# VHH binders against o75319, part 224

Target 1, 181 residues: o75319
Amino acid sequence: GNHIPERWKDYLPVGQRMPGTRFIAFKVPLQKSFEKKLAPEECFSPLDLFNKIREQNEELGLIIDLTYTQRYYKPEDLPETVPYLKIFTVGHQVPDDETIFKFKHAVNGFLKENKDNDKLIGVHCTHGLNRTGYLICRYLIDVEGVRPDDAIELFNRCRGHCLERQNYIEDLQNGPIRKNW
Short names: E, the ipSAE of ESMFold2; O, the ipSAE of OpenDDE; V2, 0.75 times the mean of E and O plus 0.25 times the DockQ between their complexes.

## First folded at step 14 (VHH)

Design np37 (framework vhh_4orz_3)
Fold by ESMFold2-Fast, scan of step 14:
Structure np37 (fold): chain B 181 residues (1-181), chain A 120 residues (1-120)
Amino acid sequence: as target 1 above (181 residues)
Amino acid sequence: EVQLVESGGGLVQAGGSLRLFCAASGFTFSSYAMAWLRQAPGKRREWVAIITSAGRTYYADSVKDRFTISRDNAKNTVSLQMNSLKPEDTAIYFCAAKDWPTLYGSYDYWGQGTQVTVSS
């Protein structure tokens, strides 16, 4: 049924904008059907997401959903003015080169089309941590030339939680640069 | 042709102020993020301040609360007001432009730089 994702309650709903970038990371929003299993203060719906972003004096211009499911919420639950992109990623494994390329292409396209504003790219997986942090850091390392340790530290600080998966951290620190556009 | 031309550098005593200017031409200035970076003798180039096309500002910790970046889209200029200057601020200051804000990546366009020297 509508079971809450494992450990979902343990994570901060939304991080802070990563300074010098357009990225903000968050955990997956849960549609109304999940709220009967949550206390009022635990609810994090698509509406709650936009309210929390606004409370930080920020505005979303794109959501990139990295989950391997569509059961948590539907694109129709989001404001019609905010583009939604689904990139299916499997948890636990480092995203493949095709997935990395798709992510980079989407980010670059958004930045080129949004030069006249400061709208954010919201990125999430289930917890907004491992797949989310990997792809954001991979972009910063490969496209922006950030040192891996600096990218990871920036993400961890802004998300409010540290990347947990050692295989993801190892790939970021020691893996090959993916110079695909 | 794209040009970024810096001015306003010079010699100043510690505790003093300078205002740097960068005049841009040859590209759609209002669509670009503008940055000031500096390179001190024997050190790597580091970012100092950035202002996005929408006017949002970011500052390096070393200059926070002392420097203010601003832009004038009607005149295609970006400026850096530098207050409470320290000898450690001595560097060549570069104006740079990028399609999107970055603290880390390569910039699309660079000025030639202007020398700032702060005496003890």
Scores: ipSAE 0.016, ipTM 0.400, lowest interface PAE 7.8, mean pLDDT 89

Design np38 (framework vhh_4orz_3; at its last look DockQ between E and O 0.82; V2 from the best seeds 0.78)
Fold by ESMFold2-Fast, scan of step 14:
Structure np38 (fold): chain B 181 residues (1-181), chain A 120 residues (1-120)
Amino acid sequence: as target 1 above (181 residues)
Amino acid sequence: EVQLVESGGGLVQAGGSLRLFCAASGFTFSSYAMAWLRQAPGKRREWVAFITSAGRTFYADSVKDRFTISRDNAKNTVSLQMNSLKPEDTAIYFCAAKDWPTLYGSYDYWGQGTQVTVSS
């Protein structure tokens, strides 16, 4: 249905680009059919997403959708120039190694093809916080060699909200590096 | 074959300015991201400024609004304009290059470094 996700209104629509990376995190955009349940200032459609990114003088080159549903918006709601990748993740549990591998592969492939521009990788789950923050931080730690606490601080500051799930934070700080392909 | 050569370092009084240059040769400069990093006595090496191949710039909080990084692809140079210098900016400044568009991680090429000393 057209039910607004629980606590969705509590989160900023779009964070700031994470400096020195290609990442920008946001909450799930909601297609126009949801707007009847939202005040004008609460609306965050796919179009609103691109307008907010442009207002930051940024440009999206890839969207990675981590939600376990397709009810919130359709890939067809996005500009044809922006690739869309779906990685189905369930909330609550730390993403498995296969999910982490898929995310890393997509990011590395995008960066290799986009070395000559500054286009961003937009990453979202429902709130753009826990699954999103985990996978971005896991990439920075495992691939880019960023210290766990530095990665978490960078994400929290740029997203404007702190990672909430203690098991995700614990895995980032003390878990093994996933040296998957 | 590949070289990064820094210049422009020296001694300056607090509040003064310096401009560092890095001359690159032996690789396709225009396709590489460039960075300035520094290492102060007794401290770990830290990044200060980063410029992408497309010209996008990023600065560490400690130097934001005081330092400006720029590149000249026709001359294969990257420069760092340092204003309002503080004693805490005293460090060896390194130019570094990578064929990857992100700040973090390893760099492919490094200069020898140039000493910057800021006196009170």
Scores: ipSAE 0.809, ipTM 0.903, lowest interface PAE 0.6, mean pLDDT 93
Fold by ESMFold2, look of step 15:
Structure np38 (fold): chain B 181 residues (1-181), chain A 120 residues (1-120)
Amino acid sequence: as target 1 above (181 residues)
Amino acid sequence: EVQLVESGGGLVQAGGSLRLFCAASGFTFSSYAMAWLRQAPGKRREWVAFITSAGRTFYADSVKDRFTISRDNAKNTVSLQMNSLKPEDTAIYFCAAKDWPTLYGSYDYWGQGTQVTVSS
């Protein structure tokens, strides 16, 4: 239904572009039907997302939606045509290798096709923190060779919130590095 | 044949300025991202400044607001203006290029480096 996701109000709507990357993270936008349950300052719609990105002098070129559900907004609710990809990602567990490879494939494909512009990959789950942070950091570590602690620090600083789930943090710091993909 | 040739290094007093240049040939310069990296004796090579083919710039925290990266696609050059230099900026500075839009990861081409020495 139209119930506000648990703890959704506790998170900043949109982070900052992660320097040197094409990533920006945000919490799930909520279509206008949810606004009756929100104070005006709590609202964060698909239109609000695009306005906030423009305020940063940035432009979205792809949205990767990591949620299991389609109740929060539809791609048709976006104020303009932007490529949209849903990667169903379970919560509370480290994403499996298939999910990680789908994310890496989508990111690499976008980067290949967007070398000549500066458009961003927007990534969100429900809160734009744990699943989102894990997959972005996993990409930076495995594909870009970033040290785990540096990737986590960069994500936390740019999102404005620290990764919370210890199993994700532990896997990023101590788990296998998946080269060649 | 691809070449990246750095120049403009030298000895400078602390607080001074220096401008590095990197001349590129043998590839389509305007489609490549460019970076300056540096390596001090006994230390790891570290990123300093990055500029995308679209002209977006990024800087390491240690040099932010003191250094400026620029590119000139007509002359196939990238430069690094270094102001308010500190002894900690002493290093060999390398120019690098990649046909990929992001800072991190491997670079396709590297220059031989130019020495910058900042003294009291």
Scores: ipSAE 0.678, ipTM 0.856, lowest interface PAE 1.2, mean pLDDT 92
Fold by OpenDDE, look of step 15:
Structure np38 (fold): chain B 181 residues (1-181), chain A 120 residues (1-120)
Amino acid sequence: as target 1 above (181 residues)
Amino acid sequence: EVQLVESGGGLVQAGGSLRLFCAASGFTFSSYAMAWLRQAPGKRREWVAFITSAGRTFYADSVKDRFTISRDNAKNTVSLQMNSLKPEDTAIYFCAAKDWPTLYGSYDYWGQGTQVTVSS
């Protein structure tokens, strides 16, 4: 269906690049069929995403879609030059090891292949906050050795919203490191 | 043999300027990200400035708009221009290199460090 996700309007469309990383988080862009249910200033399409990224003098090199549905937009709505990766991620629960691994693998692969440029990894779930924040922080903690609180603070500051789910925060702060292979 | 050799440190009065240099050898410099980190007495080591192999720069909030990192791939050097220095900038400054486009995590190579002292 074309129902606007709950609370979707409450979140900034696009965050800021996380300094020293290639990550940028954003809420899910909505395809044209959703526009009739939105005020013009509330609209955020795939095209709007790229415009906002350009306004920040950045460029997307990869989009990782963590939503658990395909109803929001189609990969065909994206430029052909930007790879699209879907990782179906269930909401409200800590992502399983397989999901974490898939995310890490995708990020590492991108970074290995894009050392010569400054393109970003765009990550989004529905709101671009909880699932998105968890997986980005999980990567920084497990792969880059960042302190959990530093990772969370960095993400929150750059996204413009704080992680909300206590189970995600608790897992990041006190949970075990997940295997990187 | 890989080497990173820092220079340019010293004593300076608050409000003054210093320029640190790091000369690299023994590895493919242009493919590595470079960073300046510092460690003050009794404090943990912290990153100060980072420059990717592609030339994008990032700064810690504490030094933003005061410090400038730059690299010269032809000379295999990275520099740190430090302006408006403060006593809290006093530390040993290290040049570091990593074959990864993220400032976090382990670095592959380290210099021995150069002392920067800012007097009030």
Scores: ipSAE 0.849, ipTM 0.913, lowest interface PAE 0.5, mean pLDDT 96
ESMFold2 (binder alone), look of step 15: mean pLDDT 87; pTM 0.877

Design np39 (framework vhh_4orz_3)
Fold by ESMFold2-Fast, scan of step 14:
Structure np39 (fold): chain B 181 residues (1-181), chain A 120 residues (1-120)
Amino acid sequence: as target 1 above (181 residues)
Amino acid sequence: EVQLVESGGGLVQAGGSLRLFCAASGFTFSSYAMAWLRQAPGKRREWVAFITSAGRTRYADSVKDRFTISRDNAKNTVSLQMNSLKPEDTAIYFCAAKDWPTLYGSYDYWGQGTQVTVSS
């Protein structure tokens, strides 16, 4: 279906690059078939995503899609030059260790292959907030040694919205460190 | 044998300038990110400037618009141009390298440090 995700309009389309990292977070782009249900200023297609990234003088090198659906847009709606990775995650639940490992592996692989450029890793779920913020913060805490509160503050500031799910925040602040392997 | 060797430190009056150098050897310098960190007496070590292998720079708020980091891959050096120096900039300045393009996390190699003293 062509139904707009609940509360999708409440969130900014794209955050800012998280300084010191290669991450940028955004809400799910909606393919052109959804535009009949949106005012012009509400539209956020895959094309709009890339235009907004360029407006920030940034360039995407990878998109990681954390949604549990393919109904919002297709990988073929993205420029051929930008790799797309799907990691299916269920909303509301803290991502499991396997999902966290897959995310870390994808990020590390991208960074290793892109040391000689400044391209970004774009990460999104439906709203670009809870699953997105959790996995980015989890990476910063576990891999980069960032203090949990600093990681959360950095994400919230750059996304322009605060993480909403208390179970995600609790896991980041007080949960076990998932050591890299 | 990996080495990072800092130079250019010294005593300078407030408002003056200094240029620090870090000479790197024993690794593929051009593929490493480089940073300058400092430690003042009685304080924690803090980062001041960072440069990726691609040349992208980032500065701590305390030094922005006053310090400039640059690299010369042909000479395997990273430099820190310090302008409008303040007494609060007095610290031991360390050069650090990592084979990773992000600011945060551990650094693979560290220099021994060079003393910068700014008189009021």
Scores: ipSAE 0.464, ipTM 0.746, lowest interface PAE 2.2, mean pLDDT 91

Design np4 (framework vhh_4orz_3)
Fold by ESMFold2-Fast, scan of step 14:
Structure np4 (fold): chain B 181 residues (1-181), chain A 120 residues (1-120)
Amino acid sequence: as target 1 above (181 residues)
Amino acid sequence: EVQLVESGGGLVQAGGSLRLFCAASGFTFSNYAMAWLRQAPGKRREWVAFITSAGRTYYADSVKDRFTISRDNAKNTVSLQMNSLKPEDTAIYFCAAKDWPTLYGSYDYWGQGTQVTVSS
């Protein structure tokens, strides 16, 4: 169906690049069929995403889609030059180790292949907040050695919204480091 | 062998300027990201400025608009122009290199450091 995700309109479409990283977070783009249910200022299509990234003088090199559905937009709606990776994640629960390792592997693979440019890894779930923020912060903590509170603060500031799920925040602050990927 | 050699440190009065240089040898400089980090007495080492192999720059909030990092791939040199220096900028400044495009995490190579002292 073409129903708009609950609270989707409450969130900024796209955040700022997280300085010192290749990450940028955004909410799920909605294909043209959803636009009849949106005011013009609420529209955020795949095309709108790329326009907003360009407005920041940035360029996407990879999109990681964390939603548990394929109804919002199709990979074919994206430019052929931008790889798309789907990692199905269920909301509400902390992502399992397999999901975390898959995310880390994809990020590391992109970085190895893109050392000679400054292209970004775009990460989104439905709202671009909880699952998105968790996995980005988990990567920064486990792989890059960033302190948990610093990673969370950096994400919150750049996304323009604070992580909401207490179980995600608790795992980031006090949970074990997942060292293998 | 790989070497990073810093120069340009010294004593300067608050409000003054210094330019630090880091001469790199023994690796393909143009492929590496370069950073300046500093460590003040009794404090943790912190990053100051970072430049990617593609030339994008990042600055810590404490030095933004005062410091400028640049690189010269033909000369295998990274530089840090430090303006409007404050006593709080007093530290040993280290040049570091990594074959990885992100600021955080470990660095592959480190210089020996150069002392910067800012008097009030």
Scores: ipSAE 0.719, ipTM 0.853, lowest interface PAE 0.9, mean pLDDT 92

Design np40 (framework vhh_4orz_3)
Fold by ESMFold2-Fast, scan of step 14:
Structure np40 (fold): chain B 181 residues (1-181), chain A 120 residues (1-120)
Amino acid sequence: as target 1 above (181 residues)
Amino acid sequence: EVQLVESGGGLVQAGGSLRLFCAASGFTFSSYAMAWLRQAPGKRREWVAFITSAGRTYYADSVKDRFTISRDNAKNTVSLQMNSLKPEDTAIYFCATKDWPTLYGSYDYWGQGTQVTVSS
């Protein structure tokens, strides 16, 4: 259906590049069929996403879509030049090890192939907050050796919203490091 | 083999300036991010400045607005201009790079370091 995701309007469309990384987080773009339910200033289509990234003098090189649905927009709504990766994640529960490793492999592969540019990895779930923030912070902690509180603070500052799910925060702060990359 | 060779260190009075250089060889320099890290007596190594392959720069809060990192891809050189030096900047300064183009985490390749001493 064409129902706006719950609380979607409560979040900023797109955050800032996380300094020292290739990550930028945003909420799910909504295809044109959702626009009848939105004021002009509330619209955030795939085109709007790329315009906002460009306004920050940034360029997307990869989009990782963490939503458990395909109803909000289609890969065909994105520029053909930007790779799209779907990793189905269930909301509310901490992503499992398989999901974490898929995310890490995608990020590592992108970084290896994009050493000679500054292109960004755009990551989103429905709100661009909990699943998105968890996986980005998990990568920074496990792969980059960032202290959990520093990773969370960096994400919160750049996204413009704080991680909300206590189980996600608890796993990042006190959970085990996932050792596959 | 990756080789990084630092130069330009020395003794300077507080408020003075130094320019450090790092000559790189053995890899496709233009495709790698470059960093300067330092180690003060009795402390762990800390990053100071970072420059991406495309020229984007990042600085630690302790050196922001005083230090400038730059690169010359034609000469395979990265440099660090250090202004308004403080005694707290006294450290061995290392040029470093890694296989991923990100600031955080362990660096894979290091120079031998160059000593910077700032007198009060």
Scores: ipSAE 0.692, ipTM 0.854, lowest interface PAE 1.2, mean pLDDT 92

Design np41 (framework vhh_4orz_3)
Fold by ESMFold2-Fast, scan of step 14:
Structure np41 (fold): chain B 181 residues (1-181), chain A 120 residues (1-120)
Amino acid sequence: as target 1 above (181 residues)
Amino acid sequence: EVQLVESGGGLVQAGGSLRLFCAASGFTFSSYAMAWLRQAPGKRREWVAFITSAGRTYYADSVKDRFTISRDNAKNTVSLQMNSLKPEDTAIYFCAAQDWPTLYGSYDYWGQGTQVTVSS
């Protein structure tokens, strides 16, 4: 069906670029079929996403979709020029090592191929908060050597909402660094 | 042979200005991010300014609004304009290069450093 995700309206559609990184986080865009259940000011379609990124004078070069569903929008709703990567992640649980390594590989590949531009990696789950914030912070901590509290503060400030899941926060602050195989 | 060669250091009075230059050779300069780091007497090395291949700049809070980093890809040069210098800016200034586009990458190449001394 066309049910709006629970609490989706509670979150800002898109955050700001995280300074010093290529990351920008947002909540899941909703395709046209959902708009009958939304007021005009509540709409956030794939087109709305790209308009909001452009309004910040930024450009997307990759979208990483962390949702465990394909019902909210289709990859074909996105411009042909922007690669789309699906990484199925279950909510509530800290992502497993395989998921973390897949995310890191995708980010590293993008950065290596996009050294000559300033394009962003857009990351979203349903709310663009817990799974999204966890994986971005995990990348910054494990790959780029950012202190856990600094990574979390940077994400929270730029997303405009604080990470909510205590198990995610605990893993980022005190959990092991996930090193390469 | 990869080389980064700094110049422009020297002695200057507090409130004065200096411009540091770094001449790069032996690698594809335009595809690398460039940085300036400094090491003061008795202190750890710290980053000061960073410029991406695309020209986006980042500054440490201690130098924000006083220092400006720029690059000239035609001349393979990165520069640091230092204004309103303070005695605490006294340090050896190093030029560094990384083929990673984010602020938090690891540097691949380093210069030997140039001394900046700011007197009160």
Scores: ipSAE 0.527, ipTM 0.785, lowest interface PAE 1.9, mean pLDDT 92

Design np42 (framework vhh_4orz_3)
Fold by ESMFold2-Fast, scan of step 14:
Structure np42 (fold): chain B 181 residues (1-181), chain A 120 residues (1-120)
Amino acid sequence: as target 1 above (181 residues)
Amino acid sequence: EVQLVESGGGLVQAGGSLRLFCAASGFTFSSYAMAWLRQAPGKRREWVAFITSAGRTYYADSVKDRFTISRDNAKNTVSLQMNSLKPEDTAIYFCAAHDWPTLYGSYDYWGQGTQVTVSS
């Protein structure tokens, strides 16, 4: 059977909306087949995700899935009204420029199409922390002109966990701005 | 011609209240997000309050629970109600329009600013 991702239980299921942005970060939801390996209070299915977002008086308008696998849940497990975008990212290494470009393009497209509402862009990797935090912060720094330390602090505070990977933090603080088309 | 014109600034005692107004013309006001930013002498300009075109509001921690931003699309105005004013609220207050639904980035249109001075 399907095994629970390493350390997945160590992280809060979903963070808070990042104020002044449309971002909310969460860990990967796990479909029904994983529930036999979880206590009731540990379950975090796609349904549980939407319930927790609703409990915060928020609404998802887009999910960006950064995992390098399809084993955790299927897009069909999500409401049909919420678009789903898969951007395959390898863990541990800083996402490449092509991946950064795809993320920025998806975010910009959503924001242009959703100026008349307050719907959120939900972003997740396996833990909703390193790849997720990197790409959100990279977007804020490169596109919206946020200072790196301010972007990282905002993400850490709202996610409820600090970015863990030093290479990601180093790239955000001292790396080049990625100016794609 | 795009214009943002602030009013309502002035001198008040600590603990007092002021209401700032910004009258907008020359663009489709209802589709823009609106912000109030301030600049104190010797400091960087900082945002204090933001309202989206959909009416969602955001506040800087320094003004949260004291300031309230609101908009009137029929009158093309945005206002900032400032309560429990402190000497550190002394600054020039700017109204700004943003054709983007987030707080960050470059604002499209700016007012000339209005002085708020909070004494003792």
Scores: ipSAE 0.499, ipTM 0.769, lowest interface PAE 2.0, mean pLDDT 92

Design np43 (framework vhh_4orz_3)
Fold by ESMFold2-Fast, scan of step 14:
Structure np43 (fold): chain B 181 residues (1-181), chain A 120 residues (1-120)
Amino acid sequence: as target 1 above (181 residues)
Amino acid sequence: EVQLVESGGGLVQAGGSLRLFCAASGFTFSSYAMAWLRQAPGKRREWVAFITSAGRTYYADSVKDRFTISRDNAKNTVSLQMNSLKPEDTAIYFCAATDWPTLYGSYDYWGQGTQVTVSS
């Protein structure tokens, strides 16, 4: 079968809710076919994701999947009550403006439709770190006016791992505000 | 006309308590998130406590476990219970409202502020 993503085991499955926001970040869930390659304590299926979110007394209202593949799990593996959005995002390079706009549009739409509840936006890439952290921080900076260093610190603390890609960090700190044009 | 009117501020000794009130009018209060922010002399304004329309609360680390924010939708009021007050809590306290469900959004409406002074 399919191979476990490189370094996937090195990351915590799910971070904590970022206080004052609706964001929670996690690494990619792996469907049951991957479990033969994992010890029981290493398993992180779609079901395991929802159990861990519930253990934090939180509820998912949207999943945004930033991976550039469909091989890890299928939307059908998720509860039918939770919307799923795929944004194919290439790793290593800073996401382009079209990707940033799509992410912002999805987040703004969710927030407007969910003002009267506290449901979370779950965001993941392969490790739930670089692409995930970039887009969440970009949203906080551009839309919510958070200072770049504060956004990065908040994400790092809540994810339990620091953003690793220097080009992503540099763009967040010194890059232009993206106006969604 | 939209109004947010703060009350309950005053002078208190360190270790004491105060309860601030904010009376809202002119908008659909139950649909708005409410915040308390403060500004100490010579400092930037900082958020203290936030309550969503659904009732979820958030606190700045400096006030966690000492302050409690609550709302009463029937009376269009948000309150801040402040316990174990410190001289560092001395500030003008502002009530603010946003139709955005997150702490970091823009605030649509602001009160004039109420002074809280904590003596050593």
Scores: ipSAE 0.403, ipTM 0.734, lowest interface PAE 2.9, mean pLDDT 91

Design np44 (framework vhh_4orz_3)
Fold by ESMFold2-Fast, scan of step 14:
Structure np44 (fold): chain B 181 residues (1-181), chain A 120 residues (1-120)
Amino acid sequence: as target 1 above (181 residues)
Amino acid sequence: EVQLVESGGGLVQAGGSLRLFCAASGFTFSSYAMAWLRQAPGKRREWVAFITSAGRTYYADSVKDRFTISRDNAKNTVSLQMNSLKPEDTAIYFCAAKNWPTLYGSYDYWGQGTQVTVSS
């Protein structure tokens, strides 16, 4: 049996593009086998993700999956034109420097190769909030010099939900800048 | 030699309009993102408008619906149309360029600035 993640239904499926960046955040899509446990309006499959992004007149160029599992959907459920990157992250603790480096490296590589288009980097964990918001904000602070409170506000507004984990917020506001990317 | 040269600044009454121009030379203009930033006396420099190499535009909330940024790759020029000007828009306006598709972070090249003064 496929178990729906705790509180998954409490979050909006997809946020809006973060203006001035290439980031868009969303909660984990659930493959068709989960649909029997969901009302029609609660369904959010990989197909639904791409439909919602198209409805915003946006296009995905990369998906970064931060979940620690492959049970929710498979990379093969995505269009072959969209690269998929898995970065395994454990919830509750601030991502380590290696994880932060991998995320920054992937983002910089995508931006360098996609300067001439407007394609988005889609980032998700289970809820598209804490690990997702942390890594996006960490990138903006460390690489792009955004003030921590401005990065957090931008993410919260565009995601439609506020970062919840106090240890993540504290690290973003007062933690060291990690200069490796 | 890389140059960004602003023009079009001046004195205007509140409610009036100005169009700023930035002429670029010495780099592959069409592949760079372009921005307009401003600095009022005693304040930090702030961005007002940004245009990507692909032509996508972004505006600060303070100027949204009043300012329009555009680019002409054939002429290596970026412009800023400023409508419904307010005294709070009084600042030195700078043109800036970067070889990166995002608004935030450092800019590679800067103009010397052009003064805009809006009287009440």
Scores: ipSAE 0.703, ipTM 0.846, lowest interface PAE 0.9, mean pLDDT 92

Design np45 (framework vhh_4orz_3)
Fold by ESMFold2-Fast, scan of step 14:
Structure np45 (fold): chain B 181 residues (1-181), chain A 120 residues (1-120)
Amino acid sequence: as target 1 above (181 residues)
Amino acid sequence: EVQLVESGGGLVQAGGSLRLFCAASGFTFSSYAMAWLRQAPGKRREWVAFITSAGRTYYADSVKDRFTISRDNAKNTVSLQMNSLKPEDTAIYFCAAKGWPTLYGSYDYWGQGTQVTVSS
């Protein structure tokens, strides 16, 4: 259905590039069928996503969709030139090690193939906050050696919203490093 | 055989300028990110400036608006223009190369370093 996700309107559509990385986070785009339930200034379609990223003088090279549904938009709503990867994640619980591994593999593969450009990895869940922030921070901590508090601060600042789920924050700060790649 | 060779270091008075150069060989320079890091006596090495293969630049807060990093892919060279130098900038400056296009994490190749001394 065309039911707008709970609290979706509470979040900024798109954050800013996280400096020193290829990450940009955003909330889930909603296809045109949702627009009748939204004021013009609330609309955030796949087209609006690409327009907002261009307005920041950035370019997407990959979208990683972390939602546990395909009802919000379809890959066909995206430009054919931008790869789309679906990683099904459930909300509220810390992503499992298999999910973390899939995310790390996708990011590393993109970075290896895109050394000669500056294209971004766009990451989103429903709100572009908890699952999104967790996986980006987990990557920075485990793969790039960033201190947990620094990774969280960088994500919060660039997303424009702070990670909300204490279990996610606790795992990032005190949980084990996932050495799965 | 991979080599990074720094030059341009020396002694300068506070408020002065220096330009550092790094000549790279033995790898595909254009696909690597390049960085300048520094190490003062008794302190850990810290990053100063970073340039991606695409030319995007990043600077540590301590040097922002004073230092400029640039690269010349045709000549396999990265340079660091250092202006408004302070005694706190005194350190050995290292050129480093990274095949990964992110600022964070380990570098693949390192130069031997060039000494920069800023007198008060």
Scores: ipSAE 0.572, ipTM 0.810, lowest interface PAE 1.9, mean pLDDT 92

